# Ledger of designs, part 2: VH-VL binders against Basement membrane proteoglycan (unc-52)

Target 1, 184 residues: Basement membrane proteoglycan (unc-52), of Caenorhabditis elegans (q06561r450to633)
Amino acid sequence: KDRLMFAGDAEGVTISDIEERTIDRNTPFSFFKTGYLTFDGTTDGVAKYWRLPQRFLGDKVTAYGGKMEFEIEFSGSGHHSSEPMVVLKGNQNILVHRVRNQEHVLRSDSPVRITVETYETNYEQLNGAAATREDLLMVLADLDAFLIRATHVAHQTSTSLGDVSWEIAVDRYTPDGLALEVEQ

## First folded at step 1 (VH-VL)

Design m06 (framework fv_mavrilimumab)
Fold by ESMFold2-Fast, scan of step 1:
Structure m06 (fold): chain C 184 residues (1-184), chain A 122 residues (1-122), chain B 111 residues (1-111)
Amino acid sequence: as target 1 above (184 residues)
Amino acid sequence: QVQLVQSGAEVKKPGASVKVSCKVSGYTLTELSIHWVRQAPGKGLEWMGGFDPEDGETVYAQRFQGRVTMTEDTSTDTAYMELSSLRSEDTAVYYCATKGYYDFWSGAFDIWGQGTMVTVSS
Amino acid sequence: QSVLTQPPSVSGAPGQRVTISCTGSSSNIGAGYDVSWYQQLPGTAPKLLIYGNSNRPSGVPDRFSGSKSGTSASLAITGLQAEDEADYYCQSYDSSLSGSVFGGGTKLTVL
């Protein structure tokens, strides 16, 4: 199980917009909280994402059939973000995961654990077209970016990310995924 | 609790200018993206322009460039839209609306003012 | 003429289903920009009904649903009620115009 626990630092996680541009120096930066990476709300009107470090990138074909999990919490009000919750980029393709019925799942001041099984049925193209198994395998074969959304409601005051994990599937005759610990 | 309250109806002659106000309450103006949308009687919605908080710049629709000016007074939390060289086809209800802190480009217009009727007599 | 194409009118009987289409191009919906839907009752400002292609604001009943595929989007209304009679607008962003764009609007009549 590849994992981020934020016990002592940000573990290489950075913040950007969906296109991975350099954020303005006036935008609140990520900082440590015990067990969580905390980002204060943004005032620049641009959606922000946690960018996972290099150890979550590269050849991840073995992640197909496993799952990713992470805990998020936010404080704020207003309508919910239209941005995807998870963005995977690889082999010049982009696949995204969107949370269904988001206003029911994500509530202010209530931590939520998000689980996304690594199957094409949970991902789509940016334009909403369905992803095929081949699309997902191509992205996973040379993963260039793994982004988790850090802005959730229109008038956000804070957000936190914790306990990020991504497990792999063993083979097709073993239904559940095999977890591997990330070496620090 | 964010609310947008617009100024009252205006009647203008062709060639005049009009300045519509939009008062923000429940939040600070500088942290909102205010846009302006108009609707001629019996017709559809037309985007005129809005504030891009990432660049700190106001973007105008090409059709209105040179005639429209959008400004803000942060001391009173009031946004303004001024349209000059008025023609009879400018007769419309003018709305201010906020787009959340999402991308300037892809966010929804979540909170709308009540609208201001501007009538240009001809 | 509008950048996003909607049918000018649709109609249905109480309890039935109607679908309103919104057709774009490669510079807007086809480029991946989100679609929002607005309901406008006579004499009122538009009200946000759907944002981010398929999400409902609090207070919007689940009879309303949105979807997006390729260069187009759709609003589906099931269990039609008399109070659903209104104008409906889709909205996205267009990169070639560098601005927000609206559909021409669809008048829904409940028979």
Scores: ipSAE 0.000, ipTM 0.484, lowest interface PAE 15.3, mean pLDDT 80

Design m07 (framework fv_mavrilimumab)
Fold by ESMFold2-Fast, scan of step 1:
Structure m07 (fold): chain C 184 residues (1-184), chain A 117 residues (1-117), chain B 111 residues (1-111)
Amino acid sequence: as target 1 above (184 residues)
Amino acid sequence: QVQLVQSGAEVKKPGASVKVSCKVSGYTLTELSIHWVRQAPGKGLEWMGGFDPEDGETVYAQRFQGRVTMTEDTSTDTAYMELSSLRSEDTAVYYCATWRGSAFDIWGQGTMVTVSS
Amino acid sequence: QSVLTQPPSVSGAPGQRVTISCTGSSSNIGAGYDVSWYQQLPGTAPKLLIYGNSNRPSGVPDRFSGSKSGTSASLAITGLQAEDEADYYCQSYDSSLSGYVFGGGTKLTVL
């Protein structure tokens, strides 16, 4: 249900560091690649993130069991970033998603659509400890930040983000007929 | 490590204008969203305005619209807040602060502006 | 008048627990906007203590915690220490004013 198409502007997306202390105010909407935001900065030693706008934040418990999808593309070379691909912050907790074997998934000048199902098995604590269902639901209940990594390799010349969507799981009625349940 | 350093105290007459500066150290100004908050002696905090990076616009509190102008010089990493048509009620400490989504994270030391005849 | 209402003062002894309330309305806290809390020691700039209702910045002790319910928020301070003596401000966003709003502030006295 929540979707960013970048059809005429940045739709409130900004670039920040992982702590959100630096928020880059010059997030460019790409005029050369319709539907994408582009960042053309060098990344040597500095991690940057696309920061999703307020409409993706708040009470998002109904997103559990659904999925998030987004397309990324970059140009560059060198060591792949060890930073997480997705960062969710809420209720004094940080949960992250890391792309396994990312050097085989993320390649220069090759757009990739990333899909992350909203289950605890796809997230971990920032320190690497496994996330529990309660951890994820607690973060989703008061989501304060939704970040997608914008810096992928040490010598990056450009990066793009496109078509971001966050879907809820299919609702179903309980046998007693009074409530909706979200598929897990 | 972001540090905000503000200009020194000012004494102005009613009807004058004052321009307070906020120099960014440790980061570049383009990496930060600067907002301004004031505090009259012995009183609470009052938001005046600031740059909203999600809208790409500087926004001003209704109470100050028409009297306040907030500008930035990226070549010197300095933000400015200019308040015109000063009255005695404008006597306050004026703070610049960085915005982190919905909260004000790093604060300048404050600039005392005294409006007296 | 402050848009967000705080008690003007609160007091406790060292080691005790105190809570500071912040009461809003349907156009701010009640509309779902986040609440942040700031600590201001005499003669100093405010310091961010809590953001996003309950999150602590690095360096803030876990003795400080925030919560939100309905149109109100609360800051809880456990294990009170003398250095906690300060003014505390809540802050949110108000849709009817299209701007950020602060509470009137609460002076915490220890002992």
Scores: ipSAE 0.072, ipTM 0.698, lowest interface PAE 6.4, mean pLDDT 85

Design m08 (from m01 with heavy chain G99E Y100G S101R S102W G103L W104Q; framework fv_mavrilimumab)
Fold by ESMFold2-Fast, scan of step 1:
Structure m08 (fold): chain C 184 residues (1-184), chain A 120 residues (1-120), chain B 111 residues (1-111)
Amino acid sequence: as target 1 above (184 residues)
Amino acid sequence: QVQLVQSGAEVKKPGASVKVSCKVSGYTLTELSIHWVRQAPGKGLEWMGGFDPEDGETVYAQRFQGRVTMTEDTSTDTAYMELSSLRSEDTAVYYCATEGRWLQYAFDIWGQGTMVTVSS
Amino acid sequence: QSVLTQPPSVSGAPGQRVTISCTGSSSNIGAGYDVSWYQQLPGTAPKLLIYGNSNRPSGVPDRFSGSKSGTSASLAITGLQAEDEADYYCQSYDSSLSGSVFGGGTKLTVL
């Protein structure tokens, strides 16, 4: 399989809270940043997430051992959000990725590319418990939601998401021959 | 927020060249597709050229081919449009604008414009 | 010199609906290329109002809507307001010219 590269059907991306109880389909997206979807943020104190479209969902077990990458940028000030950066939901399980020491990774008006290798060591349960390989594979086998955080600081004026990709594991050539990495 | 800031007004004689600058702030120039559009006084918008992401190269409108050159200086995040062999009918406001990745050929962010007057 | 044809002017009263047409050909709108619309207030740079035939950028009121049929597109403005008085331009891509093309512009007057 190849990289899951999507131009980003902007119409398919929506804004929601982490529980997907409220999906904002009426908040217009700003496309004033070339290569990005832009969201101005909200003042209700609830974390918001970019909710990726159906083509990123379903049977994604082949993504195990690869990596997901996306670029984010924000403008604003204040305390940084403690909410997860990536939320994966599937088979009634929820696994999240958190960026540690976020204030050193994400800075106002500075785009950053986030890379998350699709291994259980990069995910945890909502309560902080470690994820097992079986937990991650179960979620990937029937992915129901793929969320990327869209609110980063307390006084945010804008945020942008771009260049989202999800890749499978690949073959390697070493000096002493071919080494194959397998994904289940 | 991406912002485009253009150089100030220019007055040129027929036959001269003019080079208009467009400074990008809030994002990296190398990730943007910059286009140039002009508007003569009391007239409509006319596309001159810009970066074509499908071809991976800069393309120029046929009527400006051979007279226009569009360049970028990534070290200063500045795009340039140089128009040579100026004529009185080149008197116009020249805009730089970005093309959005998901906005098929649409221009989402515009500079404030640079008035170029060609007179003798 | 405009490749896309727009009426030079349209007018309406506050609260009414106006429609601005944009007529292309088989090498642009008829070839399936998307249509964008721009609003230009006097003395200012154009502002993107509609992209991809019918989508609105953040900050554009839902009173503005776009549609496309065959070789033509339309911009509809409902609940017309005094501040809508401006020039409006349609824009697409033309395969025979290998470049972007604009309509001649329509001046909207709010009576």
Scores: ipSAE 0.000, ipTM 0.448, lowest interface PAE 19.1, mean pLDDT 80

Design m09 (from m01, 20 letters changed; framework fv_mavrilimumab)
Fold by ESMFold2-Fast, scan of step 1:
Structure m09 (fold): chain C 184 residues (1-184), chain A 120 residues (1-120), chain B 111 residues (1-111)
Amino acid sequence: as target 1 above (184 residues)
Amino acid sequence: QVQLVQSGAEVKKPGASVKVSCKVSGGTFSSYAIHWVRQAPGKGLEWMGGIIPIFGTAVYAQRFQGRVTMTEDTSTDTAYMELSSLRSEDTAVYYCARDRGYSYGAFDIWGQGTMVTVSS
Amino acid sequence: QSVLTQPPSVSGAPGQRVTISCTGSSSNIGAGYDVSWYQQLPGTAPKLLIYGNSNRPSGVPDRFSGSKSGTSASLAITGLQAEDEADYYCQSYDSSLSGSVFGGGTKLTVL
């Protein structure tokens, strides 16, 4: 099981815009609360994203049918961002997850645990077209980027990411070597 | 090893402004948030605000909003805190401090402090 | 007025154990925000003693320890020494103020 706990370490997470044109590789480890990676607000109006490290990338076809969970918290007010909450890039395709009626899910100063089941019904193309199962499997087969939105409201003063986990269909190994056992 | 070196003591008249500098040496200036904390003689520590240099973002404590401005000059690796409309109650030692990440509460390296005296 | 409440003073003899409390509310420590502790020797800048509730920076003796429970935090100093005589401050983040808050400070006197 892939997991980020942020117990004194950023664990390779970096910050970028959705296009990954500007990647902040200089942000040091930060705590707001034990277990959270924190980024203080933004003034440039550009949506920012947490970029997950390499261990969440590559061949992740076995994640199909599993679930992703992460905790986010922010402080601030104003209009909620219309940007995707999760962005997956792979095999020259981009699939995104949008939180429907975000203002009912995300509240200032209230940690929220987001759960996204890895099914095509939870993802769409960047242009809004529905994702097919084949689209999702293709992206997962060679995942190049895994982004979680870090900017949530217009007048945001801080944002935090905590306890990121990605359940795959197979998540245990036997003593016989690299054999992977499926658990349900 | 990173050090924070502040400008020297200042004496100002009521109504004037003061601008304190904090030079970062050893290490990457734009990687760290610099916060400002003051301490009136014989009193406790009071957080004023902080800058996140890489994002150009400054956050101010509510009681200082409208009177304080925090800026940076990346060409000289220097952070500044300017406090305007000075009152005798602003007499204090002003510290800059590095947040060990972009958190609001682990100030691991402090400047030596700058004494600002406001008197007529 | 301090958002975080500390006793104004505490005292102990060499070799003894003392604890300094830091009492917050639901908008800071009670909301889960981490607590840091600072030591300030007379005439000097504060020094980070504890961060993230219980972690020690390199160079801080293990005689100093931090803990947190509910809306409060505590700093414990064991094997008290004369050089521990200083002011101690707790600090956290307050969501209602959207900023850092310090306790009022505790003067430790080594008798």
Scores: ipSAE 0.007, ipTM 0.517, lowest interface PAE 11.3, mean pLDDT 82

Design m10 (framework fv_mavrilimumab)
Fold by ESMFold2-Fast, scan of step 1:
Structure m10 (fold): chain C 184 residues (1-184), chain A 121 residues (1-121), chain B 111 residues (1-111)
Amino acid sequence: as target 1 above (184 residues)
Amino acid sequence: QVQLVQSGAEVKKPGASVKVSCKVSGGTFSSYAIHWVRQAPGKGLEWMGGIIPIFGTAVYAQRFQGRVTMTEDTSTDTAYMELSSLRSEDTAVYYCAREKYSSSWDAFDIWGQGTMVTVSS
Amino acid sequence: QSVLTQPPSVSGAPGQRVTISCTGSSSNIGAGYDVSWYQQLPGTAPKLLIYGNSNRPSGVPDRFSGSKSGTSASLAITGLQAEDEADYYCQSYDSSLSGSVFGGGTKLTVL
């Protein structure tokens, strides 16, 4: 289980737009708070994403059937973003996770922990089409990008990310039709 | 009207430990970090550390690392600060304070009434 | 020892303007971290007076204002009143210490 705590630096996290056309590697964060990475800069009207570091990328097929968890918080008001919450890119494919009823789940000045089980039913193509198991496994086989949305409302003053973890399945086997997985 | 209500005054001997409580009433406990700040008689404010209840994660000032422990009990909306190996120079009023969670404003917006801890032989 | 430097005392007469300075370094105020100010009346807990360099919480009179420039911040009090007599503290975050830091405090005496 890989985990980011942000006690003394950004641990390799950077910020970009969803297409990774503009990547800020120099000063991605204005402030570090207790347990969180925090960004207060105003956007240019383009959705911004936290980009996870190299250790979350590469061959991640063993993550299938596990889960990712992270905590976010924001301050602000206005219309909620329609952009995906999680973006996975790999093998020239893009799969996204969208938070349903986010206006109730994501409230200003209220931290929320998001859990996404690594199954195709929790992901869709960028255009909204359903993802298949083959689609997800292809993306996980050579993961090029792992993005978490940083902009949540139209008039946002701050955004924070903390306690990011992604469980990689270990000791998975199926004897006599049963499946056993050792949790970490 | 959110209030932070602290436990009562304590008198301890050198080498003992003290555990101060801070109960959050009238507001959301898990949405804000709770920090501890002390003030020796006639002296200034000194930050000791803070805890984010939802994570259970605590950050301590370097000079207190190893002898301070900050915990939370979300079932009772209470934060705790335990200081061990007490010395006479630990005599102070200990405050808990809520940090409004905003990267633009890392401010302690609500404070407890303070708990006097006296360390004497 | 205080990481942020404040004058130990300042004084003024009723109706006068006083300014309290808070001097930091490149690892705190100079790094762009916001400054908050607290008022502590004798025998009471501190009260948040200014947050985010220049914002006032509800109930704080507009006679109080904050500003920041470079590695320093200032609290200005106009129309000084007897009830303003108190200790004032600045606070910021320090990246080299990975924690909150307070100034040494300034005692304001209203003559």
Scores: ipSAE 0.006, ipTM 0.474, lowest interface PAE 14.8, mean pLDDT 80

Design m11 (framework fv_mavrilimumab)
Fold by ESMFold2-Fast, scan of step 1:
Formats: structure tokens, C-alpha cells, sequence
Structure m11 (fold): chain C 184 residues (1-184), chain A 122 residues (1-122), chain B 111 residues (1-111)
């Protein structure tokens, strides 16, 4: 089980745009709320993403059938853009998760826990085309980026991230393949 | 400011159908889900389902699948709940409530209608 | 069926503190889904009292507070008043049922 809890530092998290063309490694995060990493946004109108550290990347095929969860609290007002909430990149493919009724789920000053089961039915291509099981497994086999959306409206606002976890249903590998240790 | 106003009480015979309306006034109809919750006399609250007007998508509790239909008319800001094949145990107050319906997020019912008493008797 | 378990009744005297428990499982509260609480006065519709585990809507006195731990949630009422006499319901989402679930309700009697 991979887990991220913020105890007064960023734990390797950085900020970028969705394409990762601009990565801010000196982001001034706030830690005023115990367990949360707060990003105060930018004024450029470009959606920003928290980039999870390398321990969440690599071969994650064993995450298929499990779930990822995170706490998120948005503080602000206005129309939320349709940018995805979760972005997975791997093997030159990009799959995204969009939250239904995002403006109602992510209400100002109301922390929520978002759960995304690691199945193809919860992911799509950037253009909206459905993901296949093969697409998702290919991305998970060599995960290069795991992004969670940090800005939701056009003007500058604050968003806090807390308690990120990725459930791994399979625990162990053998020299000749995968030997499964499944949790109850 | 925002109010949910429901249709009046109904008396039905077993086997009949009932359709209850819920009009949203003073607020935004399409930005919230409308849920239906019933309460038999002296009993607790039971969630029946909800409809998200902007998608026209309805989700029903398993117990009511096949008997309940939830619809909406965005031009009149009105949601409807129709329950068919009525039985005596369907006698209850039926509430509509504004809230969110999303398995990963916030599921609170912040504004409630006044309730509609449906009595099923022979 | 009641998926969330509440005590059927609790009682207290004016000025005292009472707590109402709401016990769930790994498919609802234990899975991280938020808990809301509702107050129902006799003959009236339920009123939202607490949402998002611990938040109060405008107009709800600070005597009411919510908390969540593991598979359970609690509603605390301090400085108990006669007007608090009502039925209280917890509510969450259950992933195995793919729907909202309510507790069985707790009748609060002010002595």
C-alpha cells in the first residue's frame, strides 16, 4: 500500500501543468492545516496539478482492481473547468478520471474524500474516448506520472491535498512471476 | 431562500400507482441532485433514489428497482417520483430533498420538501 | 434495512452533554465517505444539522458537533435544551449498495 501523509513538508510533491512542460520544484506550499498540503494557485488561468513522488510510479499493475483515495478541500468560488481530477501517464499513453458533478462534490471550504477504483470504466482518454482494460494495464505497467488536480477555477484560489493512498490488492512477487497475497 | 414544494396528500388502492411532484423555487434546479426519501409512520428514513437533472440520470435503491421511476422537467424546475404496484407497506410520508449524489464525494441533503403523505388502503 | 446502527434512544437533562453514535462498516464510513446528521422535530421534515462529518450549516448552534473515527461517527450535543428533543439520523454512502444509507434513528428525550 502506497500512502502520502503531509507532516509539515511536501513529501516530494511538485506542481506542473497537465503536460508537465513547466514543473515548479520551488512551490511555496502552506502547511497550516495538519495533514494537508495547501497550494494557493496561480493567476495564469492554466490548470495546475500536484505531481506525486517517484514511489507512486513504476510498475503498478498490482494496483488494478484496487482503489486510490485522497482528501481534497477547495476554497473559492466560480465555475469549475472540465479539466480531469486524476491523470495517469505511462507507456506513452494518458488516461484521466473526471469527477461527476465536480462543483457539487468540491464545495468551497468542505473537505471531501475522493475514491477512484482502479478499473478502466473510471478512466478515459483526454479526448473523452473510453479506456480499455488493456489501455489501463499498459499505463500501470510503467507509470511515469500520477497527477491530481490542484486548481479548479479561473481565478487564484486555494486547494488542500491530504492523505493520498493507493491500495495494492497484490502484495508480493516471486522470481518466476507474481505470487498473490490478497488482503481481506 | 431555496424551497422544495411537494404535491398534496394521496390515497390509493393496492396495485395502483402514485406520482409525487417536487418543485424547486428560489434557487438553481440543475446544479443539484434531487433525492427521494420515505418514512413510514413511526419508522425511520429510507432512501429511494435520486435524479441529477443536468444529466437526466436516475439511480434507484435496489429495493425499489422495477417499481420506481424518477424524472424531471427542467423547464418547470420540477422533479417527479412515481411508485407503482402499491402495497399497504408503501404507506409513508415521501420527501424530496436537494443534495449531491456521487459515490466518491459529498452526499448531504441540505434542503427538504414538506413531505407528501401517501396512504395505501383498500 | 438499517445499514448504519444508532442507539434507539438517549436522554439527558437540560445543560448536560449527550452523544449519539452511528456505527457503519468498511463499505461506508470505513471507506472514507462523509457522514451527515439530521434533526427531525415531531411532525416536520428532517433538517440538515451536520454535513461533511463535522461542518455546521448556517443557523445551527455550535452546541452541535460531529466527529468520525474508523467505521463510526458521533453527534455531540452540549448544553442540552428542551428544544433539542427530536429524532436524530446519521447518513452516509455505501459502495456495496451503490446508494445513500441512513441510520435507524435515535430519539432524544430531554428530561
Amino acid sequence: as target 1 above (184 residues)
Amino acid sequence: QVQLVQSGAEVKKPGASVKVSCKVSGGTFSSYAIHWVRQAPGKGLEWMGGIIPIFGTAVYAQRFQGRVTMTEDTSTDTAYMELSSLRSEDTAVYYCARGYYDSSGYDAFDIWGQGTMVTVSS
Amino acid sequence: QSVLTQPPSVSGAPGQRVTISCTGSSSNIGAGYDVSWYQQLPGTAPKLLIYGNSNRPSGVPDRFSGSKSGTSASLAITGLQAEDEADYYCQSYDSSLSGSVFGGGTKLTVL
Scores: ipSAE 0.000, ipTM 0.444, lowest interface PAE 17.1, mean pLDDT 80

Design m12 (framework fv_mavrilimumab)
Fold by ESMFold2-Fast, scan of step 1:
Structure m12 (fold): chain C 184 residues (1-184), chain A 119 residues (1-119), chain B 111 residues (1-111)
Amino acid sequence: as target 1 above (184 residues)
Amino acid sequence: QVQLVQSGAEVKKPGASVKVSCKVSGGTFSSYAIHWVRQAPGKGLEWMGGIIPIFGTAVYAQRFQGRVTMTEDTSTDTAYMELSSLRSEDTAVYYCARSRYGDYAFDIWGQGTMVTVSS
Amino acid sequence: QSVLTQPPSVSGAPGQRVTISCTGSSSNIGAGYDVSWYQQLPGTAPKLLIYGNSNRPSGVPDRFSGSKSGTSASLAITGLQAEDEADYYCQSYDSSLSGWVFGGGTKLTVL
């Protein structure tokens, strides 16, 4: 299980745009709220993402069948972001997870814990294709980027990330192949 | 300033194939998906499929599966859509359009290519 | 047949408000997939007008607004102007088709 607890340190997390073209290494994070990595958000209209550190990257095929969890909180108003919530990049492919009906799930000043099971049914490709199991396993085999959306509403005043964990499902993974035990 | 520039109008006979090109200029070709949308005269928009050029991964709408092929040439920043076994009902303007990395919306559109299928 | 249903036409006088509906189902808008809106002026390619249900690209006037409720979405145009005369299309993603879907289009006539 990889985990980030934010007990006074950013633990290697940085901020970027979705393309990682602009990586912000100078943003001063606030640690006044125990267990959260916080910043004031953005007013430039560009979606920002929390970039997870190297220990969440590389060969992560054993994460298939497990789950990703993280807590987010924000303050602000206005229209909700159309950007994906989770972005995985690897082996020359990009898979995204979107929170559907997000206006009902994500509300100002209301912390929410997001759980994304590491199955292809929770991811899609940029061209609209549903992700296949092989797509997801290929991305996980050499993960180059793991991004979590940091900007949620048009007039955001703050944003926080807390208790990030990514669990493996060793009981359901076969080590010699990329096949998973049958799920109902 | 990003533009999508399409090839010129085509006139084809029934049973032939047509290949329409879409050149991406001014922006990053690899950070986007390129979609193909057609519009028959006086009709609405119909999504045909899309390709992620950097990966060569294509997806096709069910009704075009088996007749359409989408490809790319990253050396010329050009995407292609080939439609085979043409019928008169395939007469339409064919558009390419870009979806932003990680976004559902088609933010930049090509000017369109008229394909006329007639005897 | 379009998977998303729009009225074929709508009309209004300059300065008035018009609303264009887009009705989907549980596999698209009802499943929480975002709705985008496109404006198509006669003889031109479509232009993105609204994305992510309610967001405007830079350069789109704030008299254009989008909303979504249940299985439906709406485009509202306030302060109607002659230059708004165009066809308008809604778009979403459909999980049962694993692909993009467009509404049938609405012709807006400015009287």
Scores: ipSAE 0.015, ipTM 0.650, lowest interface PAE 8.7, mean pLDDT 83

Design m13 (framework fv_mavrilimumab)
Fold by ESMFold2-Fast, scan of step 1:
Structure m13 (fold): chain C 184 residues (1-184), chain A 119 residues (1-119), chain B 111 residues (1-111)
Amino acid sequence: as target 1 above (184 residues)
Amino acid sequence: QVQLVQSGAEVKKPGASVKVSCKVSGGTFSSYAIHWVRQAPGKGLEWMGGIIPIFGTAVYAQRFQGRVTMTEDTSTDTAYMELSSLRSEDTAVYYCARDKGSYSAFDIWGQGTMVTVSS
Amino acid sequence: QSVLTQPPSVSGAPGQRVTISCTGSSSNIGAGYDVSWYQQLPGTAPKLLIYGNSNRPSGVPDRFSGSKSGTSASLAITGLQAEDEADYYCQSYDSSLSGSVFGGGTKLTVL
């Protein structure tokens, strides 16, 4: 299990756009409260993402069948972002998770804990095509980026990320994810 | 090592504007959160505001709203703070500082720029 | 007045312990926002001494320590030395002002 608790620093989290073309690796945060990574200020209308540190990257095949959890909070109003909530990049592929009808789930000044199970049914290609198990396993085998959306509404005045964890599944399964009784 | 290098001292008349620069020198440049803090002679530190270039936003202390503008030119690794409608009470040393994160951890400071406002 | 309150001065003899307080409110330290401390020698820019309530940057001696309780924070200096004579500032974030706030500063005199 990998976890970020933000107990006194950013733990290597940085902010970028979805393409990682502009990365602030130093101090993109406007206030720091134990337990949360926050930015308190207006945004430029371009989607921004929290980038998870190196320990969440590399060979993460064992995360297949586990789950990702994180807390999101924002203050603001206006049109909700249509951008993905989670972006995984690896082996020259990009898979994304989108929150359906997010205006019913994400509301201003109301923290929400989001859980995404690490299965292909929760991910799609950037172009909208459904992800296959092989697509997800390929991305996880050499994960180059793990992004969580930081901008949620058009007129946002703050955004927070807290208590990020990525739990692995049991390590006893066949290459196709079959139960041990078949492998044995 | 990373340094913040500020422009030289300025003497201005009341009612004028001053624009102070802060260049990031040495180390690997990325978009920095640069804040501005001033200190009048014999007085304490006063936060003026900061710019977070990756969000395209600047945040200003309420006292300076309408008189201060903070910008950054990432192609030259330089942050700017412009203060308009200068008064004699604006006489101070102006510092730029890199925010380590959170508005509460300024880890690298410029050497300061003395701005004197006199008639 | 300053949003964060510090005593204007504190003094001690070499080798002694001194403590500098920083008193805030429910909108800053009391809301859980982290506290930093800065040392300013005469004629120089401030230097970050403590961040995140109790963390020391590289190069800061372990004689300097920070703590936080309720709406207040404290900087402790043990084994006081002549070169510690300086102004010390606390800093936090204030949610009601949506910005950074500094304490009024404390002049440390080494007797």
Scores: ipSAE 0.007, ipTM 0.578, lowest interface PAE 8.4, mean pLDDT 82

